# VH-VL binders against Arf guanine nucleotide exchange factor SYT1 (SYT1): the designs that were tried, part 27

Target 1, 216 residues: Arf guanine nucleotide exchange factor SYT1 (SYT1), of Saccharomyces cerevisiae (q06836r405to620)
Amino acid sequence: SRRSSSIVNALSSFVNLRSSSLSSSRQQHLQQQQQLQQKLDVSLEDLPPVPAPEFSDSCKDFLIKLAPYGKFIGIILTEKDDEFKKNCLNYLLTNCFEFKNDPLDIALRKLLMFLELPKETQQIDRLIMAFSFAYYKAQKSYSKKKGIECPWSNADQVYFIAFSLLMLHTDYFNPNNKSKMTKHDFVDLVHNDKYSGGNEIPMAVLTYFYENVTAK
Key: E = the ipSAE of ESMFold2; O = the ipSAE of OpenDDE; V2 = 0.75 times the mean of E and O plus 0.25 times the DockQ between their complexes.

## First folded at step 14 (VH-VL; framework fv_siltartoxatug)

Design c70 (from c63 with heavy chain H99E; at its last look DockQ between E and O 0.53; V2 from the best seeds 0.00; counts 0 for: pae E 3.9 > 2)
Fold by ESMFold2, look of step 14:
Structure c70 (fold): chain C 216 residues (1-216), chain A 122 residues (1-122), chain B 107 residues (1-107)
Amino acid sequence: as target 1 above (216 residues)
Amino acid sequence: QVQLQESGAGLVKPSETLSLTCGVAGGSFSGYYWSWIRQPPGKGLEWIGEIYHSGSTSYNPSLKSRVTISVDTSKSQFSLKLSSVTAADTAVYYCARGEYDYWTGYRPFDSWGQGTLVTVSS
Amino acid sequence: DIQMTQSPSILSASVGDRVTITCRASQSISSWLAWYQQKPGKAPTLVIYKASTLESGVPSRFSGTESGTEFTLTISSLQPDDFATYYCQQYNSWPLTFGQGTKLEIK
């Protein structure tokens, strides 16, 4: 009985951690928890088998069942092309993360602070697609409330930039990479893409992203 | 308000290096892009390049092989060197501030120095 | 490089006239277009940025519009202080490029 309330409290704690107004002491505690989890080398295979969704489960119901899996929730929800899990991922990203007042690089960092990036390319694609849709909707809603023009044309543009930032970070901080992507390489790659609207983002803004992603 | 002031030699001999410094006062140096723009007498404006306070630069490709822009954040200064000058490099040289920050708006060159004429002559 | 072409090169007008200066980009620059005013012997001053947003302190008789790759600067009722050279400038792509200028002179 008490165990059921503990699961709800765990999910509520996860939801509360999404706040951009977190205090310094709370932030420090979160950092220590992540460090301890990484040190223990916990993998998804070390946890109990992931429960199957029941016919009557809402997205919220299923996410509550997934709360014990912590950082692995993103991997679980992108496991295969499954409409219910896709809907749960969308629910998670739109209702449990707060992106409205964040630059894209910060929002992406928040996502990956709480969710482990999948290893398989198809799963990464599904995660970043879902993130980009949720981020675009948050930005569009925020811009509407503020009476300003949304800086993004559509979710596909957000997806292209988000994936480019992921590739940049992976390339720049890979110790085995001898030839790191330069600012000019990154900016040129993104800004020359008219299909996804990268060309509509000023090169100075892309430089802003490069400098922030590559900063120590 | 922020104040920008160009300084350097007003006369440079052909094939030598043009060297200018821009002093920045009365505002934040960090968080902006700092540019050099030139204007030949009676002609239009040409962007030379820019520098961010991190030292990251972007140069006009037409000048890239000859131009170096540098920054000294401790002195709130940035500098221009243009090598192998010819008479075509005679111009008024301006330093200017731009802001390309996503959240505060996209305002290019909102503040300019008064400009300094550099003449390339024997 | 994105070429910025201004029309006309010289515009003669009288105080009180409505004048329009046009700037065309050789490719899409979205709304990343600025207009500058320059008086003889002085540095340029920012008038409009993001195609249509007036810089602080600029009189409301100045306005900017965009349609595709064509941008306009309009002065609704020309004042003596407005006689100057006007430059458009794109800031979407490196290198940043200026139009060749439009000299607005008294008729």
Scores: ipSAE 0.342, ipTM 0.708, lowest interface PAE 3.9, mean pLDDT 84
Fold by OpenDDE, look of step 14:
Structure c70 (fold): chain C 216 residues (1-216), chain A 122 residues (1-122), chain B 107 residues (1-107)
Amino acid sequence: as target 1 above (216 residues)
Amino acid sequence: QVQLQESGAGLVKPSETLSLTCGVAGGSFSGYYWSWIRQPPGKGLEWIGEIYHSGSTSYNPSLKSRVTISVDTSKSQFSLKLSSVTAADTAVYYCARGEYDYWTGYRPFDSWGQGTLVTVSS
Amino acid sequence: DIQMTQSPSILSASVGDRVTITCRASQSISSWLAWYQQKPGKAPTLVIYKASTLESGVPSRFSGTESGTEFTLTISSLQPDDFATYYCQQYNSWPLTFGQGTKLEIK
């Protein structure tokens, strides 16, 4: 099924991204991190203090310094409203992630597989905003290259839908929530938001997202 | 090429339940939207409702209280039940397929059954 | 519900003529509009979707345009096989709704 192929392709691209972009030193660090993550539910607090960026650091340099923190890099880069960190996050999302051929739900899943979601709302907002811009840019570029229309109107629309999907996921899989958001609730919520372009997405497509996000 | 075929009783008495089944052959059942549409004689088209392969349903509010759509993925079939029928429910009933593709968007009713006439009469 | 107003209800034309059918939505539906052709005693067939995309196998003489909430189906040169009833349909919002139809008949 086209779905299976897209997931397989997404997974393969994810694996390839892990293999190709890391200098030998980065591969070693990632391997060490993967080994550490497999053994211990390590929290960020259990890791050495996060290094401060130096004035001479490029985003690339700083990200190399943050490599040992692995999945916590998203949390680190969104902890404060810092322009340099914001730029580094954008750099990370643009250069270390491949979103060009991924549906939004798949891309978002890839993001969250690599980066742990922050706990604070403001941090989540910063992460998803950065993701949305990077994703939209990639989608637009890909669509242009393929001579097809971009599925998205703008980055704000992507942000809105991505955020909505994240909220849906959190709600649905939270065992403490007795009342789960229904498909109709989700569709109505998203589709009625004209400001964010939700009304431009057919309800059938929103249903598709709902089903995919809530699928076990 | 996917083929859709409606089956069921062509005559139903008032206040009874109309029951139809649509069989799908020659294509995947998964990943598509399956709809029921009706057309009274000499009139236009009315969407009744749809079901996703997962079982998720959406109904026309005008018929919601009387309509049930179900799916049997193992048989590649989906069904329509319309309760408390009246003469107003006399129509040709069609089953149809819609699909979603990420790049092209939602594509409605690309495939139709031949339709089956259901007459509500005493 | 989104109402689709189709015009004209009846259109008489000759082979070779250029004809246009119009559909107006009561509210914005973006580009999520389809056109169907229906011949007597047959099921509708998809002609255009996403306002202007031609369905595979449909002749190039068929085209669709959009402007705001107004949509048009155009047949550039009518062929004998084109005489039928045409319907527009929005699929932006539930319930899915159709226009009342346009019967294209031979003059």
Scores: ipSAE 0.874, ipTM 0.949, lowest interface PAE 0.5, mean pLDDT 90
ESMFold2 (binder alone), look of step 14: mean pLDDT 91; pTM 0.940

Design c71 (from c63 with heavy chain T104V; at its last look DockQ between E and O 0.60; V2 from the best seeds 0.00; counts 0 for: pae E 3.5 > 2)
Fold by OpenDDE, look of step 14:
Structure c71 (fold): chain C 216 residues (1-216), chain A 122 residues (1-122), chain B 107 residues (1-107)
Amino acid sequence: as target 1 above (216 residues)
Amino acid sequence: QVQLQESGAGLVKPSETLSLTCGVAGGSFSGYYWSWIRQPPGKGLEWIGEIYHSGSTSYNPSLKSRVTISVDTSKSQFSLKLSSVTAADTAVYYCARGHYDYWVGYRPFDSWGQGTLVTVSS
Amino acid sequence: DIQMTQSPSILSASVGDRVTITCRASQSISSWLAWYQQKPGKAPTLVIYKASTLESGVPSRFSGTESGTEFTLTISSLQPDDFATYYCQQYNSWPLTFGQGTKLEIK
């Protein structure tokens, strides 16, 4: 089924870190660290203190320093409203993630497989905003190259839908929530938002996203 | 090429339940939207409802209380039940397919059955 | 519900003529409009979707345009096979709704 293939493809397509930004050895090290962190259920608090960026550090340099923190890099870069960290996050999302050929739900899944979601709302907002811009840019570029229309109107629309999907996922898979968001609830919530471009997405397409996100 | 075929009783008595099945052949059932549409004699088209291959349904509010759409993926079929029928429910009933592709977008009713006339009469 | 209003209800034309059918939505539907052709005793067939995208196998003499909530189907040069009833349909919001139809008949 296309569903299974998309999920399988999403699962199989490990975040192919773009080879151009990090040496193969560093990529392997990052992957190994991520695998180790997943196995050991290590918290950020269990890791050494996060290094502060030096004035001479580029985003690339700083990200190399953060490599040992693996899945926590998203949390670290969104902890404060810092311009340098924001730029580093953008750099990470642009150069280390491949979103150009992924539906939004798949891209978001890839993001969250690589980066742990922050607990604070403001951090989540910063992460998803950065993701949305990077994703939109990649999608637009890809569409242009393929001579097809971009599925998205702008980065704000992507942000809104991505955030909505994240909320849906969190709600649906939260065992403490007795009342789960229904498809109609989700569709109505998203489609009625004219400011964020939700009304520009057919309800049938929103159904597609709902079904994909809630699929076990 | 995908083929859709409606089947069911062409005559239903008032207050009874109209039951139709649409068989899908020559294509995948998964990943598509399956709809029922009706057309009274000499009139326009009315969307009844749709079902995603997963079983997720959406109905026309005008018929919601009387309509049930279901799927049997193992048989590549989906069905329509319309309860408490009246003469107003006399129509040609069509099954149709819609499809969503991420890059192409949503494509409505690209394939139709031939339609089946259902007459409500005592 | 989104109402789709087609005009004219009946259109008489000759082979070779350029004809235009209009559909107006009661509210914004973005570009999510389809056109169907229906011949007597047959099921509708998809002609255009996304307001202006021609369905595969449909002759290039068919075209669609959009302006706000107004949509048009144009046949540049009518052929004998084009005489039928045409319907617009929005698929932005539930319930999906059709126009009342335009019967294109031979003059």
Scores: ipSAE 0.888, ipTM 0.960, lowest interface PAE 0.5, mean pLDDT 90
Fold by ESMFold2, look of step 14:
Structure c71 (fold): chain C 216 residues (1-216), chain A 122 residues (1-122), chain B 107 residues (1-107)
Amino acid sequence: as target 1 above (216 residues)
Amino acid sequence: QVQLQESGAGLVKPSETLSLTCGVAGGSFSGYYWSWIRQPPGKGLEWIGEIYHSGSTSYNPSLKSRVTISVDTSKSQFSLKLSSVTAADTAVYYCARGHYDYWVGYRPFDSWGQGTLVTVSS
Amino acid sequence: DIQMTQSPSILSASVGDRVTITCRASQSISSWLAWYQQKPGKAPTLVIYKASTLESGVPSRFSGTESGTEFTLTISSLQPDDFATYYCQQYNSWPLTFGQGTKLEIK
């Protein structure tokens, strides 16, 4: 299969990660995604060694220690599966970002404008998962205060769509990609997913997101 | 208030191309989904397809090989071409607008043209 | 294609009656169901979208409900202006599809 088929399969593998047991095929797709991430240039190693959290640190205390690392804070907080760093990431996304009025594509752009995307697939997963939880909570709370219906069913649905938009963007704007993911491919892949709630989003709405993400 | 109006020939010969234009007035053209729907006399409604202002189209698979929908944003118009028509294509043709806004939600066909009868006969 | 099946095909009723029209989708469409009213010689008009949300200017005697793949349009006290043909329409998936219609006529 060609490059667009490989990327479509990678996205499909991601879609099935939380709702199914991993297969060897999905593990290979995760490896493929990691290889694509290696093309990104990060310079975190040019900075002083990252401080370890102290026993008495609150999330706020540790985030203050991380402030000099700027855009790399997301990479630092997702480097490994760590409960304290996960709590710090949640604190950051809840208290230092304002997502409540933003459509998902704008909120995701805002996130990545301030935080560097990690290169490792598992770090990307932790970042987008934390983002999706914070985003959903903000949207749900805002919707309740305004007496309007929340656009999202749950945080897992947000997570699935956010990751799908991220992968679409990286595929579409890769200058070496001759075979870009089409609207039909994207909409079909996302809308046919019943386990993460992609099927609950009308195909026309997915077209809106596709057009926004693929616009220059 | 947006206003839609269909225009084009009301009589088309078999095997020829049916061609209609929908003019859009009194509202924004950008940010909406523009559709063609038809209704044979005394029968129900059939969605033909739609176009987003970017030119992105989605067609009913039953008609896809014969249908082209296009948009001219500078004129606030969109059009339908249906090739190789037969008597089965005789219907009232409507243009209609769908609307999506993140917080307001997704509302299909909230505005319709008056419809235009197109008869396919010799 | 998602098939939309309306019941009944014809409904006879009197002014003041409470009437119910049902529509069944052949598979899940979430809440992405619209109801249209069409009078003879005129274009359809949107009555309800998202299964239960009234379009602006629609009288409160109209309501919509859903249960699984079953959707219901109810008119709580029928008025003379309400005699028309009603169509349900799913807008979750392409192709967009309509029910066959329910003609609501004077008993």
Scores: ipSAE 0.739, ipTM 0.898, lowest interface PAE 1.0, mean pLDDT 86
ESMFold2 (binder alone), look of step 14: mean pLDDT 91; pTM 0.940
ESMFold2, look of step 15: ipSAE 0.400; ipTM 0.751
ESMFold2 (binder alone), look of step 15: mean pLDDT 91; pTM 0.939
OpenDDE, look of step 15: ipSAE 0.517; ipTM 0.807

Design c72 (from c63 with heavy chain S58T; at its last look DockQ between E and O 0.50; V2 from the best seeds 0.00; counts 0 for: pae E 4.2 > 2)
Fold by ESMFold2, look of step 14:
Order: C-alpha cells, then structure tokens, then sequence
Structure c72 (fold): chain C 216 residues (1-216), chain A 122 residues (1-122), chain B 107 residues (1-107)
C-alpha cells in the first residue's frame, strides 16, 4: 500500500500542471469539460446513479451513457476487475486521446488532466496500466507507419517510466524534502532497473523527461 | 544547417580564468545540449561539460571544481569559464551540439565549431 | 567513468583495403556509441551514431556494429579521403568519454 499511496500523491500533484501541447480538438473539448467540473466542485456522488451496462451495449454505447460523468469515467471503469469495463477503458484511451506523437510526460499529463484519479490502489493500477498499454500501442503503430523503431520495448516499460516520472515530480516539489533527486539520481535509478527495461532508455530521453517534469 | 563559432582570448596566464563564448546560428537553441570539448595539441578529446537551454549543467567530474558553463538564450550563445588554469589546460577548445530526437534518442555532437586554440603561458 | 579503449592505436592500410577499428567500453553502454573522423587541423565530424546508424552524407562504405561492450567501425574499401584519426565516444552516461583514437595511415 505504500507504493500506492506514493503514486496517488504523485498523480494528484501532476494534475495541477498545464501543457500548451494539448491542442488537439478532442483533447481541448475534454479539457474544457474537466475545467467546468472542477470549478463547480462536483463529486461523483452529486451526479445521477451510474447506469449499468446493458447486455447488447458496445463499449461505445456504454461510453456515450457515461459522457455526463466527465472526469469520473476513469473511476467508474476501474471500479472492479470487470472485463467489459476494462474493454471500455481501453476503447476510451485509444479513441478519445491522441498519444501517437507525444513524449510520455505529455501523454500522462493529458490523461490526468481529463480523468480524476481513483482513490483505491487497485483502481489506480488498472487506470495507469490501461494507459500504458494504450500509449504503447499508439507509439508502436505510429513508429511502424514512419518506418522507424518504436522507442518503447513494451507496455510494462512504459508503466515503470510513467510511475518513475510521477514519483520524481512528487519528490522534487515536496517542500519537506531537503535533498531533491538530481537528474543524475533519476537517470541512475532508471538505468539500474534491469527488470522493466529501464536500462535501455537513452540518457538523453530521461534527461529530457527530468527537465520537463521538474520545470516550474 | 546550424553553425557554431568559438570566440575569446587565445592566450591566458597561469592561475587566471579562461573564458570562451560560442555563438550559435542557423538553428533552434532550445531542445539541444550544448557542450564544450577540448583537445590538447597532438592528444585526444575530453568532454568538459554541457548545458541545456534551461540553464541546467552537467560537468566532467575531473574539472567540476573549476568549470562554469552558462547560457544566454536571447543571444543564442553559451559560454565556458575555466578557473585557475595551468599549462595542462592548453588545448584547442570546441563547442558542439548534442541533438535530442525522441524517436531515435540522443545523438551526440553532430555539429562542431571550428575550434580555438587557447595557450596557457606566462 | 566509462573508459573507452580503442585498438589498434595506429593502423596502416592501402587504398581499397577493408579495415576494422575496435572500441571497447568498460561497462554496458547499450547502443549509445558514436564514431568520429578527424583530419589534422579540423574539428571531428560525426560518422556513425547509435552504434550502427550512418550520419547523413557519410559514404555507405562506412558501417558500425556492436556485440556486448565491443563496437567496431568498418570501412569496406578505403578511399584516399578516409585516412584520418577515428574516435569512438559513448553517450550512455556522464561524463561523456572518448576513446584515445586510432590513426589510420597510408601503408
């Protein structure tokens, strides 16, 4: 649970960042909807009861039913280990987000700008894992079309780096932390992790992430 | 095509500070790593350090206590100061660009200045 | 620091020869290795990056390979313009480090 608590804090802090690179029309519409919900301080409990999926619903059909729930869609789709809702989450992340040409830090900001973090550890894990698979798929498809190698080996590598970036942000901007993680520390941490393939990500890419995540 | 040009004094007295500036033309300054590299006459190459457009630096540990690299983005320039020089610091000094490419990763020193000889002598 | 060791230090060859220069890293650097060519009185020029990717404008007779921590630069058929000093350089970790150089001379 310790990892989960740290991840929740990192994700919550990261949501407050803005990015001008989020300029696609679909991303802008999601951003506008999320901004209104935050200004009104709406909670999920304030909204009508979430409809149950009907047997004949496609993922698209159900997501249309969920549209009024805005930023809470991620929480709803990760509520339990439900295969249909998992497929709907994958559909959402694949079709309503544009990740193909985004560095991971920007893509993660897009995700968290439009979807509220669940409170429960298992829900957070489902959300970030689904994001990592959708992101990897988009990057792999894009690199294939361009005739170049995909920068990522697999979705688990994306997952590891995504959490590393969120932990870096939390560490760097924690006012109680007197010894901030340096870019050398961050690169070493990632490069020493041989199980997730972090050691194969170039120093320049990790440095680029560090500079962007730690910028004010 | 980006062009880099070193400028500064070619003769520096021992114990003083070596100071060089690299002007950058014909390309974007942001998104690149800007390095100083030196080569003593007849010898190999030594990386001194680099700077990002944010002002973030990384120095060779062998020189860290004596080196300062700075950037002026508005002038598309970056600079080297090396303090307390000795005859061992006599070298051709190059500025160079490291290129960041998200899809292919960091590629090093794809553009170099012409180099400038700095001699340390009384 | 990651030490880069080149061999040989001097290589004598004739026009038309196939030559291979070897560079060994003291620890893993993945594929983050570059090769430079330097002629007397000139700045180095990039030949190969990411161990095997040819820089734009470099003749196709140049190639690079890797195996573990060993990297090679191969010139398949030497031309007069290829006689120069060659340096390898790792860019996996700070500090960035160069090999000591291989001087390719006319036999």
Amino acid sequence: as target 1 above (216 residues)
Amino acid sequence: QVQLQESGAGLVKPSETLSLTCGVAGGSFSGYYWSWIRQPPGKGLEWIGEIYHSGSTTYNPSLKSRVTISVDTSKSQFSLKLSSVTAADTAVYYCARGHYDYWTGYRPFDSWGQGTLVTVSS
Amino acid sequence: DIQMTQSPSILSASVGDRVTITCRASQSISSWLAWYQQKPGKAPTLVIYKASTLESGVPSRFSGTESGTEFTLTISSLQPDDFATYYCQQYNSWPLTFGQGTKLEIK
Scores: ipSAE 0.305, ipTM 0.681, lowest interface PAE 4.2, mean pLDDT 84
Fold by OpenDDE, look of step 14:
Structure c72 (fold): chain C 216 residues (1-216), chain A 122 residues (1-122), chain B 107 residues (1-107)
Amino acid sequence: as target 1 above (216 residues)
Amino acid sequence: QVQLQESGAGLVKPSETLSLTCGVAGGSFSGYYWSWIRQPPGKGLEWIGEIYHSGSTTYNPSLKSRVTISVDTSKSQFSLKLSSVTAADTAVYYCARGHYDYWTGYRPFDSWGQGTLVTVSS
Amino acid sequence: DIQMTQSPSILSASVGDRVTITCRASQSISSWLAWYQQKPGKAPTLVIYKASTLESGVPSRFSGTESGTEFTLTISSLQPDDFATYYCQQYNSWPLTFGQGTKLEIK
């Protein structure tokens, strides 16, 4: 089924860290560290103190320094409202993630497979905002190259839908929530938001996202 | 080419339940939206409801209390039950397919059955 | 519910004529409008979706436009096979709703 192939392709297309900027050895090391961190249930507190950026550091340089932190890089870069860190996050999302051919739910899944979600709402907001811009840019570029219309109107719409999907996922898979958001609840919530462009997405499409996110 | 075919009783008594099945052949059942639409004689079209291949249903509020749509993916078919029928439910009933692709968007009712006339009469 | 209002209800025309059918939505539906053709005793067939995208296999003489909540179906040069009833349908919001139809008949 096209779904299985897209998921398989999404799974197979592991975060192909665009090899162009990081040596193959560093990419492998990062992957290994990420795999190790996932296995060992290590917390950020168990790791060495996060290095501060030096004045001479580029985003690339700083990200190399953060490589040992693996899945926590998103948390580190969103901890404060810092312009340099914001730029580094954008750099990471633009250069280390491949979103151009991914539906939003798949792209978001890839993001969260690589980066641990922050606990604080403000950090989540910063992460999803950065993701949305990077994703939208990639989608727009891809659509243009393919001669097709971009599925999204703007980055704000992507942000809104991405955030909504994240909330849905969190709600649905939280064992402590007795009442789960229904399809109709989700569709109504998203579609009634005219300011964020939710009303421009057919309810049938929102159903598609709901079903994909809630699928076990 | 996908083919849809309605089947069921063409005559139903008042207050009874209308039951129809739509068989799908020549295409995938998964990944599509399956709808029931009806057309009273000499009148327009009315959407009854839809079911996603996963079993997720959406009904027209005007009929919600009386309508049940179900799916059997193993047989590539979906069904309609309409309870407490009256003469107003006399119509040609169509099954139809909708499709969503991320890049091409949502495509409504691209395939239809031939329709089946259901008459409600004592 | 979103009401779809078609005009005219009946349209008489001749082969070769340019004809336009209008559909108005009671509220914004973005571009999520479809047009169907229905011949007597047959099921409807999809002609246009997303307001202006021509369904595969449909002749190029058919076209669709949108302006706000107003939508049009145009046949540039009527052929004998085009005489039928046409319906617009919105698929932005539930419930899905159809226009009342326009019967295109031969003059």
Scores: ipSAE 0.895, ipTM 0.962, lowest interface PAE 0.5, mean pLDDT 91
ESMFold2 (binder alone), look of step 14: mean pLDDT 91; pTM 0.942

